# Miniprotein binders against CRAL-TRIO domain-containing protein C365.01: the designs that were tried, part 3

Target 1, 355 residues: CRAL-TRIO domain-containing protein C365.01, of Schizosaccharomyces pombe (q9uuc2)
Amino acid sequence: MADIPADRKKIVQEGWSRLFSDIEQPSYIQKFPSQESLYVSFFEQCAFDDFDLTLLRFLKARKFVVTDSSDMLANAIVWRQQANLRSIMVRGENGLNQNFVKASMYFIWGQDKKGRAIVFLNLHNFIPPKNTKDMEELKALILYAMENARLFLDSEQNAAKGVLGLVDLTYFSRKNIDLDFARVFAETFQNYYPEILGQALIVGSGFRMALFEGVWSIGKYFLDPEVRSKVTFCKPAQVSGYVDSKYIPLSMHGQFDETKLYERAPPETAGIGKPENYEELDKEYVDAAKEFIRLTREWIYAAGKPQEAEIEEKRKAFKYECKKLWRKGVALRPPNIYQRLGLIDANGHVDWSKA

## First folded at step 8 (miniprotein)

Design m13 (from d4 with E64R)
Fold by ESMFold2-Fast, scan of step 8:
Structure m13 (fold): chain B 355 residues (1-355), chain A 82 residues (1-82)
Amino acid sequence: as target 1 above (355 residues)
Amino acid sequence: SEELKEEIDKLREEVEKLKEEAKKLGVSPETIKELIRKLFELLWKLYKILKETGDPELLMEIIRLMREISKLLEELYKLRES
């Protein structure tokens, strides 16, 4: 497990103290169907990576203002329940609108030169939702995508570098523009998935780049300034400075053809996750969440005391067990396309040698 | 269409007026805030026309105006925060 940077220990402790206070308030608890579902949501939000690194992402997003950061994390935990993320993940890819899945609006494959997973954003495959039902189904696809992107954020291997977004404008047109949708997406990403983006490359030239820049004059203000600062506009020829030719799209004269990956992927045949398996998992998640909170409070109390080192080691070991338990939950999901292609194993570990 | 061309011409004229207002020495924070609001109103009007028109020449003019407004907004935000 990754260690907390020494200069961040105190603020991490302050962040946890504030969060625990917030989630124990009656007004907060009432937002969940049960106390059990609160702890499940907390565990699912924080255990996919190191708990402390998850909190640090929220702290960084709010400029290390403890109250703002902890409130943001508390809101994300509630949001997971309200957005029904568990249901989306339990139903898997086959639970989504298959027309939206087949459109291939995004794909995750390979690493850039800094070791960041590459998220390809195929805006030319995006068609604005025509009604409320389409909007809800498109949102479910996007949330499914964001949750699976969390599997590529192994902070121990990637040193919390995030992902590289690659936006290919080769086929971009007016038909792919919807600033209302872009605003909703930007708000969701920033509020609930902070510090996931390491850098975004907007790749194009000529008219299509000019068109994107035109709407970007509005769209950029949907993004927090720090998120906006991660966006780089470049020409196709400059992409080789960031990404090996093996992962540059064919449209930019590289070797990567996402279409062939979809063609080679076995169909998902496992079906919807079994309710009884999730009932057992939820009990384990609740127990783990409570134990993490207890150990973290002991850790905070032990600061500067003789038992500090002992509790730190015990807490570190427990965080490792929590990550393993979270991966058990991943194994219960219907296999996503990356698991079916062999890039990710059944327990959610990425094998970059397969890309 | 002729109607869209006329609307774009009016928006272009308004952008030029806002640029001149922004050049005034000693512009107050309240005036800067109001100029920013007006520029965003113009951007959204241009965006609506961009979604409506299929005319390549009008599209290029809209894009040009949107990029001009974007540059002016960046200048005003720097002035507001300085």
Scores: ipSAE 0.700, ipTM 0.888, lowest interface PAE 0.9, mean pLDDT 88

Design m14 (from d4 with E64L)
Fold by ESMFold2-Fast, scan of step 8:
Structure m14 (fold): chain B 355 residues (1-355), chain A 82 residues (1-82)
Amino acid sequence: as target 1 above (355 residues)
Amino acid sequence: SEELKEEIDKLREEVEKLKEEAKKLGVSPETIKELIRKLFELLWKLYKILKETGDPELLMEIILLMREISKLLEELYKLRES
């Protein structure tokens, strides 16, 4: 697991101390169906990579102001419950609107030259729904996509680098534009998935780029200045400066045949329901969350004391166990397309040799 | 079509008036804030027309005007920070 930068140790401890105080308040607990569901949400928010790297992402997003950062993380934990993220992920791809899945609005494949996983956005396949039901179903697909993108973050290989977003404007048109939807998405991404984006490439030329730039004159103000600074506009020919041709889609004149991602039908599940063993997993998540909190409080108390190093090693080992438990939970979900293609192996590791 | 073109022409006239106001030396912080607010109103009106028009020439006019407003907004934000 990644080590906390030495100059960030104290602020990480302060962040956890405040967060733990906040989540144990009756007013906070009341926002959840049960105290157990609070701990499950906490675990799923933080354990996917490294607990401290998760907190550091929130700290960085709020300029290392502990109170703002911890409140933001507490709000994200509540939001996961309110957005029904667990239900979406447990039901998997078969629980989504299949017309939206088949539209191929996005895919995750390959690495850029800095080792960041690439999220390709096919905006031309996005047709904003006009009714409430379809809008909610599209939101579910997007949340499913965001949660799957988290599986490609690896603190041991690419600590704090995030993902490369690549927006292909080939075939982009007016019918793909909905700034109200874009604002809601931008708010969701910034509030609940901070510091996941390392860089975004907007790839296009001619009229389609001009159209995007026109709309971007409004849309850029939905983004925090730091997020806006990560956005780079470039021509198709310039993409090879960021991404090896091996990972550039055929539709963008590279070598990757992206059609294989969508030619295969999703595997059938035993319905769109939750597997029976999720009850056991939930209990393990609750126990792990409580133990992490206990160990972290012990670590904070040990600061400057002779036992500090021993507690730090014990806590580091436990964070590794939590990540294994997170991967076990992912393996209980219906397989996503990346697992089906072998890009994510049976143990939840990304195998870049398959990309 | 003609109605939309007339609306775009009116919005372009409003942009030119705001540009002239922005060029005045010693523009107050209150004036800068009001200019920014009005420019965002114009951008949203242009966006609404952009969603409705099927005319490629009008669409390009809207895009160019939106980009022009964007440049003016960047200049006003720099003035506000100075």
Scores: ipSAE 0.691, ipTM 0.893, lowest interface PAE 1.0, mean pLDDT 87

Design m15 (from d4 with E64Q)
Fold by ESMFold2-Fast, scan of step 8:
Structure m15 (fold): chain B 355 residues (1-355), chain A 82 residues (1-82)
Amino acid sequence: as target 1 above (355 residues)
Amino acid sequence: SEELKEEIDKLREEVEKLKEEAKKLGVSPETIKELIRKLFELLWKLYKILKETGDPELLMEIIQLMREISKLLEELYKLRES
């Protein structure tokens, strides 16, 4: 696990102190089906990476204003429960609308030159939802995608932090445009998945780039300035400055053909988790969440005292145990396409040699 | 259609008027806010037309006008932050 930057220790401590205060409010607790579900949601929100690095994502997103950052994280924890993310992940890919899955709107594969996982965004495969049902099913696909993308954001395996989004405009057309949907996606991404994006490349030329720039004149205002600053427009020829030719799409005179990956991927198998396995996991998540909170408060109150270093090491060790426990939950799910292709193992560890 | 062409022409004229207003010395914060609001209204109108037209020439005119509005919005936001 990466350590907290030395100059960020105090604000991380302030961030946790404020968040713990917020989530202990009766008005906040009442938003959950049970107090246990609050701790489960807290654990699932934070344990996919180092807890402190997860908090730092929210701190950065709110310019290190502790109160704003805490509100954002507290809202994300509630939202996770309300959006039924556990249900989506437990049902797996086969639980999604298969027409949307087969459209291949996105794929995650390989690393850019900075070591960031590449998220290929195939906008030409996006067809705007026709009604409320289609909208909800498309949202479920996107949430499934975002949750799986978190497996590539492990600080030990992605030193550059964040992903590289690669938006391929080669086949982009007016039929792929829906700014109302784009707004909903932007709101969800910014509010609940901060600092996931390292950089986004909008790749195209000629008319299709001009068309995208036209709608971007509105769409960019759905994004916070910090997120917007991560967007780079470039021509296909410039992509080699960011990505090795192995991962440049065929449409951009590169070698990457995701169709062959879909063809060789085994079918999804059922998850090994039964209801009783998730009940036991939830109890462990609750206990771990409570222990993390207790150790973190002890760490904060030990600041400047002789026992600070000892508590700090115990807390660091416990964060590693929490990540292992979170990976047990990943192992219970139906394997996602990256696990089926061998890029990610059953416990969520990425093996980049397979890409 | 010819009707859409006329609508685009009118929107272009509105953009030029807003550019002139934005260039006036000593524009108030309230004027900047109102200009931004009107520019977004024009962008959404252009977006609706963009979704409807199959005419490549009109589509390029819409795109160019949207880019011009985008540049003006960036200038107004910088001025507001000043």
Scores: ipSAE 0.704, ipTM 0.896, lowest interface PAE 0.9, mean pLDDT 89

Design m16 (from d4 with R67K)
Fold by ESMFold2-Fast, scan of step 8:
Structure m16 (fold): chain B 355 residues (1-355), chain A 82 residues (1-82)
Amino acid sequence: as target 1 above (355 residues)
Amino acid sequence: SEELKEEIDKLREEVEKLKEEAKKLGVSPETIKELIRKLFELLWKLYKILKETGDPELLMEIIELMKEISKLLEELYKLRES
């Protein structure tokens, strides 16, 4: 497991102290169906990478103001429950609206020159939903996509900071514009998935780029200044400065053809996942969450004392076991397309040699 | 088409008036807040027209005006944060 930067140890300890105080309040607990479901949500939010690295993403997003950062993380843990993330991930791809899946609004593949996973955003395949049912089903697809994107943020395998978003404007038109939807999506992304975006390339030219720039005059204000600073507008010819030709879209005279990947992917035959398959694992998640909290409190109180090093080693080892336990949950999910293509194994580990 | 062009020209005149107000020495925080509010109202009005019109010339005029408003908003936000 990755070590906490030495200059960040104290603020990480302060962050955990605040968060543990907040999540143990009766007013917070009452937002969940049970205290067990609170611990499951906490574990699913934090254990995917490293607990401390997850907290550091929230700390960085709030400029290392402990109270703001801890409140943000506490809100994310509640939001996971309210947004039904567990249900979406348990059911898998076959639980989604298949027309939206087949539209190919996004795809994750390969790495940029800095080692960041590339998220291809095909805005021309986005058609704003016309009714409440379609809106909720599209949101479920987007949440499914964001949760799977977390698998590409494994700090043990990918030292790069975040992902590279690549927005291809080649076929972009007015039909693909919905600023109300964009606002909701931007708020969700920056509130609940902080520090995931390393850089976003908005790639285009001529009228289609001008159209996007016009709408961006409003849309940029949906983003925090720090997030907005990560957005770069460029011409197709400039993409080679960021991404090898192998991963430049065909529309820009590169070699990346998403369609061939869909043709190669085995069909998803496991069917829709069932909640009862997770009952035993959820008990392990609850126990692990409680033990992490207990051990982290001991770690905080051991600061400057003779037993500090011993507690730090035990806590580090336990965080590693928690990550392994979290990945058992990934293995229970119906295989996503990246797993079916061999880019990600059954436990959610990325094999970059396959891309 | 002529009606939409007239509406865009009217919005352009409103933007120029707001630019002049923003240039005044000693602009107060309350004035900055009001200018920002009015500029966002103009942006959303332009966005509505952009979504409805199919005229390429009008689309480019709308886009250019939206970008001008965006630049003025950036200047006002800098003043607010200073």
Scores: ipSAE 0.700, ipTM 0.894, lowest interface PAE 0.9, mean pLDDT 88

Design m17 (from d4 with R67M)
Fold by ESMFold2-Fast, scan of step 8:
Structure m17 (fold): chain B 355 residues (1-355), chain A 82 residues (1-82)
Amino acid sequence: as target 1 above (355 residues)
Amino acid sequence: SEELKEEIDKLREEVEKLKEEAKKLGVSPETIKELIRKLFELLWKLYKILKETGDPELLMEIIELMMEISKLLEELYKLRES
């Protein structure tokens, strides 16, 4: 696990102290079905990579103002329950609207020259929802996609650099535009997935790029300035400066045939998962969350004392055990397409040699 | 249609009036805020027309106006934050 930068240690401790205070409030606890579900949500929000790196992402998103940052993280933990995120992930791909899955609105493939996983967005496959049911089903797919992107982060190498988003405008048209939908999901991404995006490439030329730039005149104001600064517009020929041709889609004159991704993957045979299958793992998540909180309080109170280094080392080792436990939970889910392709192994490690 | 073209022409005239107002010396913070509000109203009106028209020439006119408004908004935000 990565070490906390020395100049950030104090603010990380302050952030945790405030968050622990907030989650112990009766008004906060009552937002969850049980106290156990609060700890499960806390664990699933923070343990996927590194607890401290997760808090640092929220701190950075709020310019290191502890109160704003900790409130944002507390809200994200609540939001996971309200959005039924656990249920979406446990049920897996077969729990989603299969017409939306087959439309291939996104896929994750390869890594860029900085080692960041690439999330391709095929906006031409997005048709705005016509009714409430379609809207909720599309929301579920997008949340499933965001959670899958988290599986490609690595705190040692890539989590701090985020992912590379790549928007392919090759077939983009007016029918793919819905700014109200875009606004809702820009807000969701910024509030609940801060600092996951390292850079975004908007790739196109001619009329399709002009059309996107016209709509971007409004859409860019849905994004925080920090997020907006990560967006780069470029022509198809310039993509090779960021990504090897092996990972560039055929639509952009590379080698990867994205249209056959699902055809090449083994079929998903586990079916739709059920929350009840996680009862034993949830007990382990609760125990781990409580132990992390205990160790973190000990760490805070050990500051400047002889035992500080000892407790820091023990806490770092425990964070690593928490990440392994979180990955164990991922392995219980119906396997996503990347797991079925062997790109993500049983322990949650990404192997790009399989791409 | 001819009606949509006339609506676009009227929006273009409004943009030119706002550009002229923005160039005045000694523009107040209140005036900048009001200009920004009006420019966003024009952007959303253009967006609604963009969603309705299938005419390639009208689409390009709409896009061009949206880009002009975008540039003016960036200039006004710099003035407001300076």
Scores: ipSAE 0.685, ipTM 0.890, lowest interface PAE 1.0, mean pLDDT 87

Design m18 (from d4 with R67Q)
Fold by ESMFold2-Fast, scan of step 8:
Order: sequence, then C-alpha cells, then structure tokens
Structure m18 (fold): chain B 355 residues (1-355), chain A 82 residues (1-82)
Amino acid sequence: as target 1 above (355 residues)
Amino acid sequence: SEELKEEIDKLREEVEKLKEEAKKLGVSPETIKELIRKLFELLWKLYKILKETGDPELLMEIIELMQEISKLLEELYKLRES
C-alpha cells in the first residue's frame, strides 16, 4: 500500500489539524442536517483511496498552502451534502435522464501507457441544455460520472497518477459549444475532484481543432494554471505515443469501438438497495470517521515522542480497514455499466484483464 | 453576412487600439486590469458571433482574432506579475 512520502508527513499533519478544527466549529456543523451527516460526508469524501492520499490531492491542488488546502477539503465535504451525491449514487444509472445516458457523452475503458484509466470524452454528443430542468439532470449525470471515475483511481498500483482524458474532436461542431456550462463544471471539477486528472489530450486537426482552440482562448481561463498545465493538444497520429492502438478510437484509425461495449452491457435490474442497509452503513461510517479523527490526533501529538511508531502502525492499519468499509457502500449501489460489463466487481475493484 | 463582417471589423479595430495602449511606457497596474477586462469583453462578443455564423471564412477570421486576443492577455498577465 502506498504511504505518505516522508517529506510530506508534517504538512499532512498540519492539514488534518486545520481541517479537524474547522469541522468542529458550530458555523461549519450547522451547514449539515446533523452531525452524523457531517461524518458520513467526511468519510465518503476521504476514505475511498486512503485518507492521507486524499488530503495530499487537496494539498497539491493548492501548492501545499495548508490553510487553502484544508479549507478546500472542508468545502468539498459540505458540497457533497449540498449536491445530494448520496441520493444520485443510491438511485444509480436508472435514476438519470436516459436520453442523456444514451447520448454517450463519456465512457471509461482501458489504460494508457502509464497505467492511467482512459476517460473518453465525446463532446460531439453534448447538446447544450434548453432549460433549468435539463441543466439539473445533466449535472446529475456528470456527478454520477465523476463519482464512478473515483473507482478507477488506484494509489496502490500507480501512486495516484489520476486518469487520462481523451477528447475526440473528429465530430466536434459549433452545436456542441456552451461556455457557461463549461465554466460551471470546470469549477466543480477543480474544487471538488482535485488531482483526479493526470493528463488531458485534445485530439484533432484542421477546422475542428481550430474551432476548439478559438473557444479554448476563453475556456482555459476557467481552469487553474495547475489543471491547464495538464492539457496537451495533439494530432490523431500522435495519440499512439500515449495510448496503444487497442484503445485509440475508430475515428482515429485505432481499434476502440465503444458502441460494441454499450451493445454488450446488460441492463441494470438490481434496483435501489434497502434503506436499512444504508442506515447500518451510515452508523459504521460515523464510527469509523470519529475513530480516524481520534487516531490522527494521537498521531499528531505523538510526533517525535517514543510512542510515535506504535501509533503510526495502528493508524495505518485502521486507514486500510476504512478503505474496505468505504467499498461496502459501493456494493449497496445499483451496478454501474462498468460493473455490468465485468470491468469492475461489486465492491468497486477494477480488473484490467477485462479491458 | 455584411452585418457580422462589419461587427468583426469593429472588434478588430478595438483590439489594435488595446495593443497600442499596452505598448505605452509606464503602464499602471490599474491600466493593465482595465485592458484585461476590455479584452475579455471582446472575446465574449466574438464567441457570441462564432455561435451564430456558418460562414467558414468568417469563422476562421473570428478564431484568428480570438487567438490574437489570447496572446495579448498572456503578455498582459506576465506584465502584471512583474
């Protein structure tokens, strides 16, 4: 299991100290329906890939400025509750607008040459929403997609390198452009899903690439400089430097045909999990969150003291158990398309041999 | 469209004026902020025209002007950081 770098231990401890101080303030607590819902949101945000590696993503996103990083994480925990992420995930794919699902605006499959999961972004399938209802339903789809993308992050195998976004401009046109929409979702991605993107390839040529570059002259300012630095423009022929032919889209003369995956995918028929199962899960999440906070405070206090090594080992073991507990929540969700295709198991583990 | 072409020409003239203002010695931080604000206003106007026109020549002219404004914004940003 990947552990925090030795040179980052102190700043991670400072980050947790600040965050714990913030979440215990009455002004913060009152933003949640209950204190229990605060701990559930905290656990769902942080436990998926390892608490410390999650905090490190927020630290990296704010250039290791502790106050900015911890405030960003505290805001993400509140945002999860306000955005109703639990409700979206409990309802699953069948809870979404099926016309938007069938449009195939994105698909996750395979790995690039650095071992990062590939997120295919089909902008030509995006049509700007006509009204507030359509906008809210499209937001739900995107949040569902972002939450499922977290399952493809594997810090144990690739040291949290993130995903590769592959934007195929082959069929891109003016009808696919909405900068107001792009601005809102760039903000959401940056504020609440930091360091999930390892690199983004904008792939195209000719007029379609020129059109995207024109719009990018505005759109790039929606992105933090750190995120912007991960964007690479390239021609279709250059994609083979990043991705094996097996995962290059047919539009670029590769072998990847996502249509066959959609045709093979069985429908979701499991339905919504039982309410009592979520009640029990929430109790376990609350208890685990409280214990993690307690152990982390002991760890911080033990720094430089004789008991430091003992507390570190106990805390490390508990973090591993928390990651397993977090995955019980995945098992209660209706199976996503990747689980139905066999790429991801019921507990959210990716089997790359199936891709 | 003759109307769209005239609008693009006016926006191009405004870009040239902002370039000349940016070249003046002793440009204050306040002036830099105002130039940046005006350039973003021009970009958004070009974006709105881009969404309306289907003429390939006008589209390329709009794209080129947007890229020109983008380059000037990067230069002003560097100047502000210094």
Scores: ipSAE 0.673, ipTM 0.884, lowest interface PAE 1.1, mean pLDDT 89

Design m2 (from d4 with P56Y)
Fold by ESMFold2-Fast, scan of step 8:
Structure m2 (fold): chain B 355 residues (1-355), chain A 82 residues (1-82)
Amino acid sequence: as target 1 above (355 residues)
Amino acid sequence: SEELKEEIDKLREEVEKLKEEAKKLGVSPETIKELIRKLFELLWKLYKILKETGDYELLMEIIELMREISKLLEELYKLRES
C-alpha cells in the first residue's frame, strides 16, 4: 500500500476534518435519501483506491486549499447520488443504449512508456445526441466509461500517474462535432474526476487536424488551465515516442488488433444487475465508512502522542480491508468488456499480460 | 453558397474592426471584457457555419478565421491579466 507523502500528512488530516464537518451538516445530509446512502456514496467515491490518495487528488486539483478541496470532494459524493451513478454501474453495459455501445466511441488498452493505461478516444465514432433522451443516455455511457477507467487507476498499478488519453483524428469529421456536449463532458470530468488525466495526445495532420484546431479554439476554454496544459498535439509518427507499437491500434499502423474490442456485444448471461443484490454489501459499506471516519478522527487526535504509531498502523490495515471490500462490489456488477476479454478479473484487478 | 460567402466576409470585417479597436484602446477591464464577449459570439457564429457548409474552400476560410480569433482572444486575456 502506498503511504501518504510525509510532507502531506497534516494537510490530509485537515482535509478529512473539514470533509467530516461538511457531511455532518443537516443541509448536506438532506441531499440524500438516507444517511446510509450518504455513507455508501462516500465509500464508493473513496475506497476504489486508498482513501488518502483519493483525497490527495482533490487537494492537488484545488492547489492544496483545504476548504476548496474538501468542498469539491463533498460535492462529488452528493453528485454520485444525483447522477444515479450506482444505478448505472449496477445495471452494467446491457443497461446502456446499445447503439452507443456498439459505436465503440472509446476503449482502454495497454500502457504507455510511463506505465499509464491508455484511453483511446475514437471521435470518428462519436454520435452527437439528437434530443434530451439521447443526451442522458450518452451521459450514462460516459459515466460508465469513467467509472471503469477508475479500475485502471489503482494505486498499486500507477494511480498517481493517471491515464494517457489518445485521440486519433485520422477519420474525424464534422459529423463528430458537438461543442455543447463537449462542455458538459469537460465540466463533469473536471468537477468529479480530478487528477485522473496524466496527458492527452491529439494525433493528426492535414485537414483533420486543422478542423479539430478550429473547434479547439472554443473547446479549450471549457478546460481548466491545469487540464489544458496536459494536452499535446502531435503527428502520427510521434506517437511511438509515447507508446510502444504493440499497444498502438492497427488503424494507426501499430500491432494491436483493436477489432477484438469494436464488435464485442455483451453476453446475454451478463444480464442487467438488480439493486436488491447489493443490500447486504451496502450494509458492509456503511459500517466500513463509519469505521474509517472513526479511525481517521482517532488518527488526527493521536498526532504527536504516544499512541500515534499504533493508530496509524491500524488505520492503514483498515484502509486495505476497505479496498478489498470495494472490490466485492465490482464482482457483483455484470462483467464489462475488459473482464470478458480477460484484461480485468472478476474483482476488477488488471492483468497487463493479457494486453 | 453566395449568401454564406457574404456572411463570412461580414464576419471577417467584424474581426478586423475588433482588432483595430483592441490596438487603439487603453487598458480598460470593461472594454476588454466586451471585446472577449464579441469574439466568442463570432466564434460561435463561425462554428454554426462550419457545421452546415458543403463548400471546402469556405470551410478552410472559416477555420482560418477561427484561428485568428483564437490568437486575438489570447492577446486580450494577457491584457486582462496585466
Scores: ipSAE 0.646, ipTM 0.842, lowest interface PAE 1.0, mean pLDDT 86

Design m21 (from d4 with K71E)
Fold by ESMFold2-Fast, scan of step 8:
Structure m21 (fold): chain B 355 residues (1-355), chain A 82 residues (1-82)
Amino acid sequence: as target 1 above (355 residues)
Amino acid sequence: SEELKEEIDKLREEVEKLKEEAKKLGVSPETIKELIRKLFELLWKLYKILKETGDPELLMEIIELMREISELLEELYKLRES
């Protein structure tokens, strides 16, 4: 498993100490249906990669101010429960509005030259929601998309670099603009999925780029300055400096046949995971969360003491077991499009040779 | 439409007034904050018109004006950071 940078060990320890104090407060605990559901939410938030790298994303997002970072992570853990993320993931793609799914507003495929998974955003397929129900259903699709994007993060190679977002403006028009929606999306992304974006390319030229730049004059202020600094405007010809043509879609004059992503399994054959399997998993998640907290407290206490190295080794091994356990939960989900196409296996492991 | 073009022309005049105010020597922090507030009001008014118009020529005029405001906002934010 990836190691904590040596210069970040102390602040990671301080971050965990503050977070554990926060989640033990009666006022925090009462926000959950049960103490067990709090531990499940904590585990699902942190174990998808490396616990410490997850905390580091929140620390970086708040400029390493421990109290701000801890509050942000504690709020994300509560938000997962309140937003019903577990329900969205258990229901899978067939639980979403199929008109929004079929619009193909995004897909994930291939790697850029830095080894980051590429998220292609087809803004021309985005139509602003007309009412509250449409907004809620579109939000569910986006949350489903962001949770699946977490499967493309790799603690050994890619976690620190994030994903590459690529926005193709070729067919972008006024009909695809909704700053109210953009603000809600930006708030959700920044508050609950920090440091996942490594870089974003806005690809276009002429009128369509000018239109986007006009709207961006307002939209950029929905983003924290650090997130905004990751956005690069470029012409289509410059994309080859970032991404091999093998991974560029045919619609952008590359070699990747993105039409295979438009084929999906029939919803009638897709089942929902059995409830009894989640009951067993949740007990394992609770036990693992409690043990991680216990080991982390022992690790903090052991700082500078003879037993420090022994505790660090045991904690590192346990973090690895937690990641395996988290992937057991992925296997209980209905297969996403990337699993159905063979890019991701049943346990959520990405095989880049398939891209 | 002629009415929308007149509205855009009026907003352009307001932008020019704010540009001139920003050029004055010794602009105070309070004045910078007020200029930023007014520029965002103008941007949102332009965005509202952008959503209503189907006229490509008016749309380009709106985009150009929004770009000018964006450039001025970046300059004012740099002054605030100083």
Scores: ipSAE 0.661, ipTM 0.884, lowest interface PAE 1.2, mean pLDDT 87

Design m22 (from d4 with L73M)
Fold by ESMFold2-Fast, scan of step 8:
Structure m22 (fold): chain B 355 residues (1-355), chain A 82 residues (1-82)
Amino acid sequence: as target 1 above (355 residues)
Amino acid sequence: SEELKEEIDKLREEVEKLKEEAKKLGVSPETIKELIRKLFELLWKLYKILKETGDPELLMEIIELMREISKLMEELYKLRES
């Protein structure tokens, strides 16, 4: 498990102290169906990666202002429950609108030259929602996508790198533009998935790039300045400076055959998950969340005391066990497209040799 | 259409008026904030027209005007932060 940077230990402790105080408030607890539901949501938010590195992402997003950062994390934990993320993930791809899934508006494949997983955004496949039902279904797809993107984050190897977003403007047109949806997407990404983007490439030329630049004149203001600073506009020929041709799609004159992915590994073969299968896991998640909180409070209290090193060792080992337990939950989900293609195993571990 | 072309021309005229106001020496922070607000409203109006028109010539005219407004807004933000 990754170590907390030495210069960040105190602020991480302050962040946890604030968060634990917040989640103990009656007004906060009332936002959940049960206290157990709160602990499950907390565990699912933080255990996918190292707990402390997860908190550090929220701290960095709020410029290390402890109160703002901890409130942001507390809000993310509540949001997971209110957005019904568990239900979306339990049901899997077969619970989503198949027209949106098979449009292939995004896919994750390969690594860039800095070792970051690449998230391809195929804007020409974007289908703007025509009504409230479409909007709700498209939001469910995006949340499913963001949750699965977390499987490509490896805090031990890539804690500071995040992912590389690659926006492919090949075939981009006016019919793919919806700034109202873009605003909702940007707000969700920034509020609930902070610091997972390392860099974004907007790749295009000619009229299609000019069209994107036109709408970007508005869209850029939906993004925090720090997120905007990660965006780079480039020509197709310049992509090879960032990404090996092995991982560039055929549509961009690379070697990766991205065609008919959902036909080769159709969602229908994955089945649909059942909530009943998670009852025992939820009890383990609750117990683990409570133990993490207890160990973390003990760790904070031990600061500067003789037992500090012993408590730090126990807490570090327990964080590792929590990550393993979280992956046990991934194994209960219907296989996602990356698992069906063999890039990710049943427990959510990425095998980059398969890309 | 001729109606959309006329609407774009009116928006261009409004942009020119805002440019002239921005050139005045000693423009207050409150005036800069109001200019930015008006420019952003013009961008949204142009976006609405962009979504409606299928005319390639009008599309390029809209895109160019949006880029011009964006450039002016960036200069005003720099002036405000100074």
Scores: ipSAE 0.689, ipTM 0.892, lowest interface PAE 0.9, mean pLDDT 88

